# VH-VL binders against Translation machinery-associated protein 16 homolog: the designs that were tried, part 6

Target 1, 180 residues: Translation machinery-associated protein 16 homolog, of Drosophila melanogaster (Fruit fly) (q9vxy4)
Amino acid sequence: MTNLRKELEKCKHPNSRKTKALGKKARRQNNKHKVRLGHAIKSNITGEKLSWFLGQIDEGRTEPLRPQELEDLIELYFTRFDEELEQINLKQSIGKHRANQHAARKDVITMTLEKERNEFRTGGLELMNLCDPLKLKMLRDWDGSALSVQHLKLDLVSYNMLQRLKEQSKKKETSEQMET

## First folded at step 13 (VH-VL; from x3 with light chain H98R)

Design a4
Fold by OpenDDE, look of step 13:
Structure a4 (fold): chain C 180 residues (1-180), chain A 118 residues (1-118), chain B 112 residues (1-112)
Amino acid sequence: as target 1 above (180 residues)
Amino acid sequence: EVQLVETGGGVVQPGRSLRLSCAASGFTFSSYGMHWVRQAPGKGLEWYAVISYDGSNKYYARSVKGRFTISRDNSKNTLYLQMNSLRAEDTAVYYCAKDYDSEGMDVWGQGTTVTVSS
Amino acid sequence: DVVMTQSPLSLSVTLGQPASISCRSSQSLVYSDGNTYLNWFQQRPGQSPRRLLYKVSNRDSGVPDRFSGSGSGTDFTLKISRVEADDVGVYYCMQGTRYPYTFGQGTKLEIK
């Protein structure tokens, strides 16, 4: 890929048609790169999240999660930073002069958790519905690569969604008991 | 000169209590966290407690949690360790150590010996 | 808890020769601020521990230049360029990245 920067440096006149064209091209490339980078970052974050959930599921498990199990797992997911936060808080509290040390990390964690909790309570957390046996299988068959995350069909898993699933499950159990 | 002096060690029977003190001098005691570290005879060093500069936060190793209590009196420049339900395995030299902005323990006392025996 | 593993556990060195002690952590000691909170302590016979190095390679005041520290992540080394008689004792690495703080087993340095 011709380093547009090098070509721009060779341009003698900043206001030449050629220089302007190259500049425009460079900006476009930079923007494309930024977009790609953004997608890559998002894919990585999603991949990490999915990997976390996969790591919590027994390797021998073939049955889908019950809605309550998935809810519990999501709640556990929201506690994944608790130890780190505890350490940050403890370290910050030990000495008088370093109260602001690590504030940035703490803030990022806090913001992330707030966002995720809010998503779960409202529109849904971007996740695979692990109460679906097909989705569970898909997650298990996933190679763990951020690049392949795009091939996974993600769902918006919300608190309300899980509550509906719980209700449906209870109704099925009741109907089956009546038929026996 | 920064100095830490531990006192209160002695011989006690299992199940008894003992209180250690660490007198600090040569620095602004109220600005620094303090640690307790012990060393069993012929063994290595074991960290087991820290207290924040203002005493508001405390953290303990699992081995002593619930039995030992770290505290401080900044007006007296003194660190304390209340040891309850002492066991034979608690036999050690107990050191107080000054924290340096969470970079570790930069100054240590001479230690006080605690022996738990029947 | 982070496990700190020192090697060797004992070292016999001829006066004037270099010494090297390794310390390995079970987890990365890089903290969120980018610092690595590894300390080295010296304990001479019958004395209290003395900190030699903090943050892997920084010498405390009064520590001779012959003591140096290196390493990153999980692997760390204490080096003594020229061992002197006063260097006899036990050396400990300690991680201060996470509570609880944990020490290595100690390395006993003796003179041949």
Scores: ipSAE 0.733, ipTM 0.921, lowest interface PAE 0.6, mean pLDDT 93
Fold by ESMFold2, look of step 13:
Structure a4 (fold): chain C 180 residues (1-180), chain A 118 residues (1-118), chain B 112 residues (1-112)
Amino acid sequence: as target 1 above (180 residues)
Amino acid sequence: EVQLVETGGGVVQPGRSLRLSCAASGFTFSSYGMHWVRQAPGKGLEWYAVISYDGSNKYYARSVKGRFTISRDNSKNTLYLQMNSLRAEDTAVYYCAKDYDSEGMDVWGQGTTVTVSS
Amino acid sequence: DVVMTQSPLSLSVTLGQPASISCRSSQSLVYSDGNTYLNWFQQRPGQSPRRLLYKVSNRDSGVPDRFSGSGSGTDFTLKISRVEADDVGVYYCMQGTRYPYTFGQGTKLEIK
């Protein structure tokens, strides 16, 4: 038991100022631990995601991705579990006992992909906009560690944002073709 | 007692076909996946194929490209291996094995020998 | 495909002495359910293989307790605390975590 729990047990009058203050302190300590763990987990997940995207881009490439290229890369990212899912489906199917059982990992993957696809189609996935040359340079300069990933400023990249960027590129090309 | 008995091996000429059978007894055959494993003379074990309990799903090692087919008949408690266009390198002892909960192959047959020779 | 590498490939052991066989995989054998599907088999001369151990350290029924397995991730060991005459043969490790299943090359155990 923590010292806060022991202090709360000593109070005879629930709802006193002292009891409320001790309860508030206990909730703050628990929330602080949850926030620390949450930041570490998010940094690891973000680092893995950014490393995956970086690994798909030729080291010699200096120009930012075109919007269609980023869209294609995001769709490829959604297939990252295909090989693991095939293995799970096969292993679950071999014997009757497993075939009638819940595969927890498969459910987690399915829910993760459904959430990510929904985010992409609505407010956007939390990514770096690799159509921006500064963002591409920042990702290339990143050392790949989860510790330093928190210094990268992420964007919300959505399907609609990419369609808009495609249209902006077409307007600029049309204007440049009309100039003497 | 759980038993697996392979039959159908023999000496055959290259280019011929052969069908191996594995008769199962002592367990509910239709509840378990089944495997084929081979062992060339003087060599190690090589996993070859698996078939699901109901026959709906199959998987083959890359070393076997399209010439051989795993199948089962649950009404006869029998596993099969159809071997077409046999070659000298298919010479081996062929074992069937019972799967248990995808943990591994817990019961093996005694094997049947296939010799492909002119 | 997961490559399984055994060492040594041959052992010559005096009766009553210990024996140890190493098995290394090219990738982790921990499956998403938390289990490690690493098996050990013995094949006595002229016989079919028999499973000794499953999920690293679990002995099959009828396997003497002088056989033990250990390891995690990619490195695994089969130990025989005191070799007996019936222990002759070839020992194989096999991974069942990922299809296709793959065996090590085998370790031949002889009594000298």
Scores: ipSAE 0.645, ipTM 0.873, lowest interface PAE 0.7, mean pLDDT 87

## First folded at step 14 (VH-VL; from a4 with heavy chain Y100L)

Design b4
Fold by ESMFold2, look of step 14:
Structure b4 (fold): chain C 180 residues (1-180), chain A 118 residues (1-118), chain B 112 residues (1-112)
Amino acid sequence: as target 1 above (180 residues)
Amino acid sequence: EVQLVETGGGVVQPGRSLRLSCAASGFTFSSYGMHWVRQAPGKGLEWYAVISYDGSNKYYARSVKGRFTISRDNSKNTLYLQMNSLRAEDTAVYYCAKDLDSEGMDVWGQGTTVTVSS
Amino acid sequence: DVVMTQSPLSLSVTLGQPASISCRSSQSLVYSDGNTYLNWFQQRPGQSPRRLLYKVSNRDSGVPDRFSGSGSGTDFTLKISRVEADDVGVYYCMQGTRYPYTFGQGTKLEIK
């Protein structure tokens, strides 16, 4: 099929019917590419996140995380940009001109962390519930590939969910002590 | 014309202190960060410290942290380096340099020599 | 810290011939604003360092156009198209992307 970019280069009049039709076709092809790229980017981001969490767990550990351990790990995850933020803040502060302007990367980091903290406090972060032994095993069996990550069934892990799991652990321990 | 002139170098015994000054002219000193860089005899350049335009933020190389203090007096257009607990390894020519918007040190002084010897 | 490695550490060049100095960094020098804070300095014998190039390829005022810089990411080159007697000295690359700033070891340029 005729190369769409080559056809557009041949059409020099911006208002011609052929130029308008080719422009519409180019927008549709670009939109399909953007959707495909968006899925690949999301899978890569998810894969990096899960790899980060897996890397924090001792390789010899076989038991699921306690709810407090998972909560602590999530709070640690929120600190992952601290070194980069320190460098940005330092570099931005040195000269007066740069100090009077926003650093775009710093804004992106700030908004990302605020969104993630809000998700954790509301409907939950898209993670694996590592308090579930099956989910921990699934994460350990995962090859670390962004391509395979989309086959993992993720959970929404929230602050409230972890508090519920803490309460259920206390009730179970109390009931077992009464039966002794 | 932009000019930086270091003073305060000399011969000093180990464990003693020395204060270097860097006089600035030809630019709005209070708008730019400043650096200290040193060069041991026959050796390469080593970066050691930076101070922000208003003096509110400072950063030091690990080798001098806790011993050296960078400071500035914007009313006198002067940068300072206070060097405490000097060691033989601190023997070097010390340069001050002007920061240009994190693009690197665009203007350097002539250097002042510090010799730490018994 | 970002390690900067220069090659060669010394070179002898015939007057009027080109010279080329390589500089490699242990990590990318591309900052989050898209700029690459790689600088080149010249230090003639007995003199202070003089900045030649900033952000890879930009010449400072008064630097002859026979000095040029190129490269990206981690690999950078300083070229002198025709070496003159006044070019004798030591050349340093430096990264300004991350604190602490770090220099290469230096390359001593001599005339044969």
Scores: ipSAE 0.631, ipTM 0.865, lowest interface PAE 0.7, mean pLDDT 87
Fold by OpenDDE, look of step 14:
Structure b4 (fold): chain C 180 residues (1-180), chain A 118 residues (1-118), chain B 112 residues (1-112)
Amino acid sequence: as target 1 above (180 residues)
Amino acid sequence: EVQLVETGGGVVQPGRSLRLSCAASGFTFSSYGMHWVRQAPGKGLEWYAVISYDGSNKYYARSVKGRFTISRDNSKNTLYLQMNSLRAEDTAVYYCAKDLDSEGMDVWGQGTTVTVSS
Amino acid sequence: DVVMTQSPLSLSVTLGQPASISCRSSQSLVYSDGNTYLNWFQQRPGQSPRRLLYKVSNRDSGVPDRFSGSGSGTDFTLKISRVEADDVGVYYCMQGTRYPYTFGQGTKLEIK
């Protein structure tokens, strides 16, 4: 990026064919960089989320989560910022002049939580379905790197999805009891 | 000059109550949070309470929660600490300290001594 | 609660020599705003505590430049480039990132 900018600065005529070509190249490079940055940010966010969930699962657990366990874990996930929000609120309240100092972070957290809760209630959170033993194994085998997140097959886990899984599990248990 | 002057210390028996005061001067008292910090004889510093500039929010260390009450009167530029159910372990020099925009305590009083003994 | 651990707990220094005190936190002291709210206090014998440094390395008004602070995350250091007689006392680190605020054990500085 530094070389193209230097070359553009050396261009005497802004409307020259060369200047336009360099400008177009610079814009393309900048757009590619923005896209890469966007993907990197998304991968980091997803990686952090997956790391959080992995951290809540016992290291020795080989059995998939029950739908209720996953639901409970997701609800717990929505509380992950509660302490931080409490601290922000407390700190903001202490001095008269700091009422807005942490407003940006609080807003980001609040917006994130609202979005995530809405996703869970509607289309689903981008997460691995940990009720699937293959997905649990994949998450456990994951190296924790944001770069490798792209190799993980993510699911959309919604409230309704989990309710359906609960119903299916109950039906299986009932059928197995009838066969014994 | 910013000054904080603690008063109200003394010798009390276990289970008794004591009220400390901290008189503030040299700054707009109503704009700043205030803290109480104590130091047992020959020991380190222990933070145990904060109050917001308007008195609307209070936070306590677990060790004193339910027994101590921090309050303030902005019209009198005074911070208070009501100490109930005093214990021997509450024996200390008690300092009031001024908060500086949550960056810590920039000004401290000289402290007042509380001794809880039978 | 965040535990603050100072080392050493006692330091004997020759006049004019440098001194260094370490402070470690049990958790990162980086706050959500990106700042690190670590403070250093000095308490001279028979006196009330005085803040020396805030946000790791910022000196309060009237604090000599011989005092400096460094560190990040969980590891912090107070340095005195040239110890003077008036530096005798106990030094405390304090985290102000999270309530409750917590202090280190203190480091007693003495002159040899």
Scores: ipSAE 0.718, ipTM 0.915, lowest interface PAE 0.7, mean pLDDT 93
Fold by OpenDDE, fold request of step 15:
Formats: structure tokens, sequence, C-alpha cells
Structure b4 (fold): chain C 180 residues (1-180), chain A 118 residues (1-118), chain B 112 residues (1-112)
């Protein structure tokens, strides 16, 4: 990127064919860089999320989560910033002149939580369906790196999805009781 | 010059109450949070409480929560610590300290000694 | 609560020699704003604590250049390049990243 900028700076005529070509190339490179950066950021965020969920599961657990357990875990996930927010609020309140110093972080956290909650209530959070024993195993076998997140098959886990799974589980239990 | 002067220390029996004061001068008292820190004889420093610049927010260490109350009167440039149900383990030098924009405690008082003994 | 662990707890140093005190936190002291709110205090015998350093390495006004702080995350160090007689006392690290604020055990510096 540094070389193209230097070449553009050497161009005397902004409307020259060469300048336009270099500008187009620079824009393409910048866009590619933005896309790569965006992908990296997304992978990091997803990796952090998956790491959080993995950290909540017992190391020896081989049984899949019940739909209710996964729902409870997701609700717990939405509280993961509560302590940080409390600290931010406390620190912001102590001195008269620093009330806005941490506003940016607080806003980011708030926006993130709102987005995640909305996703869960609608289309679903991008995570692994831990009610599937294969998915649980995949998460446990994951090395925790953001780079390897791309190899994980993620699901959209929504509130409605979990409710459906609960209903299916109840029907199965009832059928098994009738066959005995 | 920023100065903090603690008063109100003394010898008290267990279960009694004591009120400490910290008089502030040399700065705009109403703009800064204030802390109480104590030091038991021959021991290290222990943070106890903080109060916001306007007194609207208070936070306490678990060890003193419910027994001690931090307060302030900005019109008098004075910080207070009300200590109730005093115990022998509360024996210490009590320091008031000025908060500096949540970067820590930049100025400390000379301390006042509280002795709880039967 | 964040636990602060200092080492050593006592240090005997010859005048003019350097001294080093370590402070370790049980959790990262990096705050949400990217700053690390680690402080160092000096308490001379019979005196009130005095802040020497804030945010790991920044010296307060009047603190000699012979005092320096370093570290990141969970590991921090106070260094005295040349110990003087007036440096006798107890040194404390303190984290101010999270409430409650917590101190190390203190390190007693003595002159041999």
Amino acid sequence: as target 1 above (180 residues)
Amino acid sequence: EVQLVETGGGVVQPGRSLRLSCAASGFTFSSYGMHWVRQAPGKGLEWYAVISYDGSNKYYARSVKGRFTISRDNSKNTLYLQMNSLRAEDTAVYYCAKDLDSEGMDVWGQGTTVTVSS
Amino acid sequence: DVVMTQSPLSLSVTLGQPASISCRSSQSLVYSDGNTYLNWFQQRPGQSPRRLLYKVSNRDSGVPDRFSGSGSGTDFTLKISRVEADDVGVYYCMQGTRYPYTFGQGTKLEIK
C-alpha cells in the first residue's frame, strides 16, 4: 500500500490515464485490505465467542447440552460484560472531569449486546449447536485459534430453534414411556 | 499545597462506634473522589472505601461493607468515615487519600490511629 | 478480587547498588481503555505512604529519576538504579484497574 501511495503522489496530473489507473489499483487494494481485515475481525469475534462457550463446559463432558442448558448458557453469555460495565460506571462516577473517558467502550459493549440479543431472538446467533454431540466434540477438539474457526461448522442458534428442540425432546420422552 | 488531615482516632471498646474526619485543603475538593485506606500495626495497606466527587456513588471493600459508611461534605471540604460495631481487627492507622482521575491515590493524609481494645 | 503478590518481601541493599522489586497480579491489569493502572507507593518509617509511580512507569512530581517502573499485563517491576539512605522503607504495588483496589504485601527495603 505504501508504494502505490508514493506513486500516486508523484503523478502530476490527477486526470492522467496513469493516475486514474493507479487510483483504481489503490482502491482495489484498499478494498481487499478492508475485506481481509473485516474477515479477520469477524473470525476473532467468533473465536472469542466460541472460547467463552468452551470455557463454560466441563472438560470431561461428552454428553450434549440439553436445549434448556444451552438457552441458559446463552443467557449467561449476555451477562459476560456486567462486571466490566459496573467497573466502567463506577470509575466514571468517581471524578468530575472524566465522566466521558470510557463512554466509547461502554457504547461498544451495549451495542454488541443489543445486536447479539436481537440475533438470538430472530435469525440466531452464529455459534455451534451444542445440543448436537458432534458439534460439542468439534468445539472441544478446537485449538482455540481464530484462524481455525473457519473449519468449524457454525449454526444459527435462535430462541425459537431451542424451543423446537425442547418440544421434540418432550415428545420423544412421552413415546418412550408409552412403549414400556 | 494539597493537604489532607485526618482526625477522630482514639481508643474504643469493641462494639462501639467512631467517626473519622479528613479535612482537605489546597485543591477543589468537590471535583475529586476520596478514599479511605488503613494499615494495621506492622501490616500492609488495605483499601477500604471510595466516594465520588459529589457523594452520589460509594464503594466498599467486602471486609467493611455494612459496618462502615463513607460520606463527605463538600461545603466543609471534609471526608468522613463512620465506623460502627468496631472489632479488634479494625485497629489500624486510617488514611484518607485523594483520587486523581481514577489513576490512583496521589496525596495521602498523615493518618489517624484507631485502637479497638477491651 | 485481584491478588497482588510482591517479591521479595524484604530486601537488604548496599548503598549505591541497584534494587529491584517484582509485583505480580492474579489477573491482567489492562483496563478497558487500554491503560494499566498499576501504582507504586513508598512508605518511609513513621510516615504516610507516598505515590512514586502511576500507570506502571510514570513518575509523580518530585520523584527522583533513579526510580523506574516497567511491566505489562500481570508482571511488573520497580527498579531503583542507585539506592540511597532515604530509600529505606516499605514499597507497595497497587492495582487501580478494578475495584476493590488491592495492594501487594509490601517489600521492606533496608540498607546493609
Scores: ipSAE 0.751, ipTM 0.930, lowest interface PAE 0.6, mean pLDDT 93
Fold by OpenDDE, fold request of step 15:
Structure b4 (fold): chain C 180 residues (1-180), chain A 118 residues (1-118), chain B 112 residues (1-112)
Amino acid sequence: as target 1 above (180 residues)
Amino acid sequence: EVQLVETGGGVVQPGRSLRLSCAASGFTFSSYGMHWVRQAPGKGLEWYAVISYDGSNKYYARSVKGRFTISRDNSKNTLYLQMNSLRAEDTAVYYCAKDLDSEGMDVWGQGTTVTVSS
Amino acid sequence: DVVMTQSPLSLSVTLGQPASISCRSSQSLVYSDGNTYLNWFQQRPGQSPRRLLYKVSNRDSGVPDRFSGSGSGTDFTLKISRVEADDVGVYYCMQGTRYPYTFGQGTKLEIK
């Protein structure tokens, strides 16, 4: 970015072909930078989410999660801000003049939770399907870096997906009982 | 000048009740939360209750939850602590303290002594 | 609950010398608004507690400049640049970031 700015400053005529070309190049670079920044932010958010899920799994667990276990874990994930919200609400209520001091944080948390819950109930939450032993292993082998998140194959885990997996598991158990 | 004056302390038997009062002056009492803090003889400070400016919200330490009730009368500029089922371990100097916009307790009373003994 | 740990629990200082008290929290005291709600209190013998510092390093009105506070996250320090006779008493750190509010054990300051 520093070199293009210097070159633009050397341009004598703002409407010259060269100046226009440099301006277009600068705009492209800025757009690429914005896109990269957006990706970095998304990777960080995804990394934090995956780190949270990894932290809830027992050390040394090799067996995949049952669909019900994953559902319970996701529901637990949606409660991760409950204590913070409780504290915010309590503190905001104590004094007459501070009712709005933490409104921004509360709003961000609320919006985040609403979005995540909606994703889970519709198209799916971007996560790893931890009912897959390969995905569980991949998450465990992950170094926790936001940079390496891009190398993880993520899934869209939805409520309906988990219900289908539960039904499949029940059918398999019933078939195995009939063969014995 | 902001002043807090606690009253109602005394000697009581275990299982009895006592009501403490804290009279506030020198500030708009109805705009601030209020706290109770106690100090057992020769021990440190222990926070145990807060009430919002309007009395609508209350929070208690686990040690006193269910036995003590914090309340206030803004028309009288007075904070109260109803203590029921008193125990020997409740023996302490009880302080009322003014909340300063959740930044802590900026002004304390002189305290009132509660002694629970057989 | 957040556990507050003070060190030392007792301090004997020569008049005119500096004093330092440490306070550690079991978890970060940074609140959602980015502030750290750590307070320091002084209790002189036979008196009620007096707040000295709020939000780690801010002095209350009437508190001498010889009192200073520092720290971040989980580690905090109260410093007295030159101890005076009137500084004898017990000092408490308190976290006000989360309910329930919790105090350190207290540090007794004495003059040698």
Scores: ipSAE 0.748, ipTM 0.929, lowest interface PAE 0.6, mean pLDDT 93

Design b4
Fold by ESMFold2, fold request of step 15:
Structure b4 (fold): chain C 180 residues (1-180), chain A 118 residues (1-118), chain B 112 residues (1-112)
Amino acid sequence: as target 1 above (180 residues)
Amino acid sequence: EVQLVETGGGVVQPGRSLRLSCAASGFTFSSYGMHWVRQAPGKGLEWYAVISYDGSNKYYARSVKGRFTISRDNSKNTLYLQMNSLRAEDTAVYYCAKDLDSEGMDVWGQGTTVTVSS
Amino acid sequence: DVVMTQSPLSLSVTLGQPASISCRSSQSLVYSDGNTYLNWFQQRPGQSPRRLLYKVSNRDSGVPDRFSGSGSGTDFTLKISRVEADDVGVYYCMQGTRYPYTFGQGTKLEIK
């Protein structure tokens, strides 16, 4: 990464064609670094999300989550900003000058949570379906690396999907009880 | 010109209560948050509580939550600290301090001494 | 709570020589607005504290320019370019990024 910067430091003729050519090369290389950084950021965000859910599951548990358990975890996930929001609300409220101003970070958090809640209530959140024993095993076997996270196949987990899974479990259990 | 003057300190027995006052002058008191900070003899500074400019929001250090209450009367330009169930460990100089836009405590009082002993 | 750790806890300096005090936080002091709410206070013997610096490097009015602050994230430094007799006292760092506010242990500055 420092090779190009060393070349630029050794060029002592500003405005020469050689200096301008090095500037163009530096801009092109910087653009390629930005693309690689963008992919790394996405992988980190997904990895942090999956790590959060994994951290809520007892380390000894091997059985899949019940649909209600996964729903409860998703609702808990929506509260992940509560401590930060409390700090923002407090700090913004202390002096009159800040109290008359809008907090941009609070807006970003609010928009993020509104989007996620809407996704959950419609087409689904991009998660591992931890009600599926294979998906739970895949998440538990994951090494936590941002490099490997894109090899995990994510699901769309929605409120309606979880309600249907609850109904299927009730009908199956009721049918088995009536046969005994 | 900006001044903060604490009063109400004294010697009290453990388990008793004491109310500290902080009189403010030289600035628009009702526009700024206020803090209480204490310093035990020969020890460092310890932040204890904050109250918003209008009194609507308060926060306490865990060590005093439930025992100390911060309040203010903007019509009298006065900040208060109600200290209940006092312990020997509460022996300290108590300072009030003015908040400046959450950038820190820019003006401090001269302190009032509370001694808790039997 | 954010733990603030100062070093050294005591320093002895010859008049006219520089002094440096370090302050480390247990977590980043960068707030969501991009500002770093790290303050420095001076307490002379028998007096109340006074603020020297706010937001890392901004000097309060009336603070001599021989006092300067630097640092970012979790590591911060207060420097006095030439120590004078009136600089005797205890210096505290404090973070105001997260409630509760927390102070370092203090650094006693004395003259050799």
Scores: ipSAE 0.615, ipTM 0.865, lowest interface PAE 0.8, mean pLDDT 87
Fold by ESMFold2, fold request of step 15:
Structure b4 (fold): chain C 180 residues (1-180), chain A 118 residues (1-118), chain B 112 residues (1-112)
Amino acid sequence: as target 1 above (180 residues)
Amino acid sequence: EVQLVETGGGVVQPGRSLRLSCAASGFTFSSYGMHWVRQAPGKGLEWYAVISYDGSNKYYARSVKGRFTISRDNSKNTLYLQMNSLRAEDTAVYYCAKDLDSEGMDVWGQGTTVTVSS
Amino acid sequence: DVVMTQSPLSLSVTLGQPASISCRSSQSLVYSDGNTYLNWFQQRPGQSPRRLLYKVSNRDSGVPDRFSGSGSGTDFTLKISRVEADDVGVYYCMQGTRYPYTFGQGTKLEIK
C-alpha cells in the first residue's frame, strides 16, 4: 500500500540515499506485482476451465460422475475450439492473400490441444476429479471467481486413471450383485 | 476502375427460382472473395453469403441456407446467386460486393431488384 | 450472431455542424490477429452503399478527412466534423470479425 509515486515526487535530490532507497523499493514492488500477475493469470485460466466443466453438469445433480462420464466430458472439452477453428478456416480461405499466410492462432490452438491430449494420455490433466463426491461438491460450492480458485485442490486426471476407475466400478457392481 | 454490375432481377411468383449474376471488372477477380447482400424495401442491409476466391469455401446466413447457392466462374469474372423456392420476404435489392482481406466489403455493385409476388 | 446496435436511428443536423453516430456490438470485435474489423458505410439516396471506414478508423480512398472513426472492443463512433449537403443518407456500421457479417440498423442523417 506504499504510495511510491508521491514519495518520489517529494525527493529533491535524484541520487540521495532516500531516492536510491525508493528506487530499490519500487523494483521490489514491481517483482511482487509480476508474481501476483502470474498467479492471477493462472487462476483465471483455471477458473475458466472449471467453469466450463461445471456448466456441463445438471444443476440438480448430487451424485459423482461415472468414470465414463468424466472421460466423455474431457473429450468434449477437446472440441471447445471447434467454432473458433471454423471461423479461422473460413476467414483464412476467403481471399488469396490470407490463404498464403500463417494462421498463428490456429497454430496455438493446435499446439494447446496436442499438449492437453498428451497430458491426458500420460500424467494427467489438471482438473477436479468429478468422480469423487467431495470434489463435485467443492466445484458446485465454488463461487466462480478467480480468487477463490486457490481453495480448490486440483487433481491429475489421466486416461489410465479413468480406465482403472471403470474396472473398480465393474468389480463393485459385480460384488453387490453376487451379495443379492 | 473496379466495377461490379448485377443482373438477373425481376418479378417472379413464390416458389419459383431466379439466378442473379454479378459481372466484375478492374481487378483480379480470382484473387478475392465475393459477397451477396440484400436490402428489403425501406429496410436496412443484410449480409447473405460469401464465397472464397477459388470457390472452395462458402458460407450462408441462416435464413437462406438450403435455398440459395453462391457460385463463381473465374474464367468469366462472374459471381452468381441461385435463389430457389423464393418467398415474398426475399423481395429486395440484391448487391454483390468484393471482399477485402476477409474483413468487409470495399466495392459494391449498383444492385438488382427481385420482387416475389403473386 | 453478433448484434450491432446503432444510436441514434435518425439525426437532423445543421449544415457545418458536427454529427456523431454510435455503434455498439454484442461481443468484442477484436479478432485473433489483433485487428478490429469494424466498418462504416454510407448509402446516399438512390445509391449503393459505399464504404467510408474500415478497421475502426481507416478512411477508404476518396473519403474526406472530415469523416473519422474511433472506439474499441464493443463501442464505436463515426464522426463528421462539418456536415455538408452531400452527407445526406443512411449510415451503417458493420462487423467483419465473425461470420455471418452483421450490420447495425442504420442511422438516417438529414439536414435541418
Scores: ipSAE 0.626, ipTM 0.871, lowest interface PAE 0.8, mean pLDDT 87

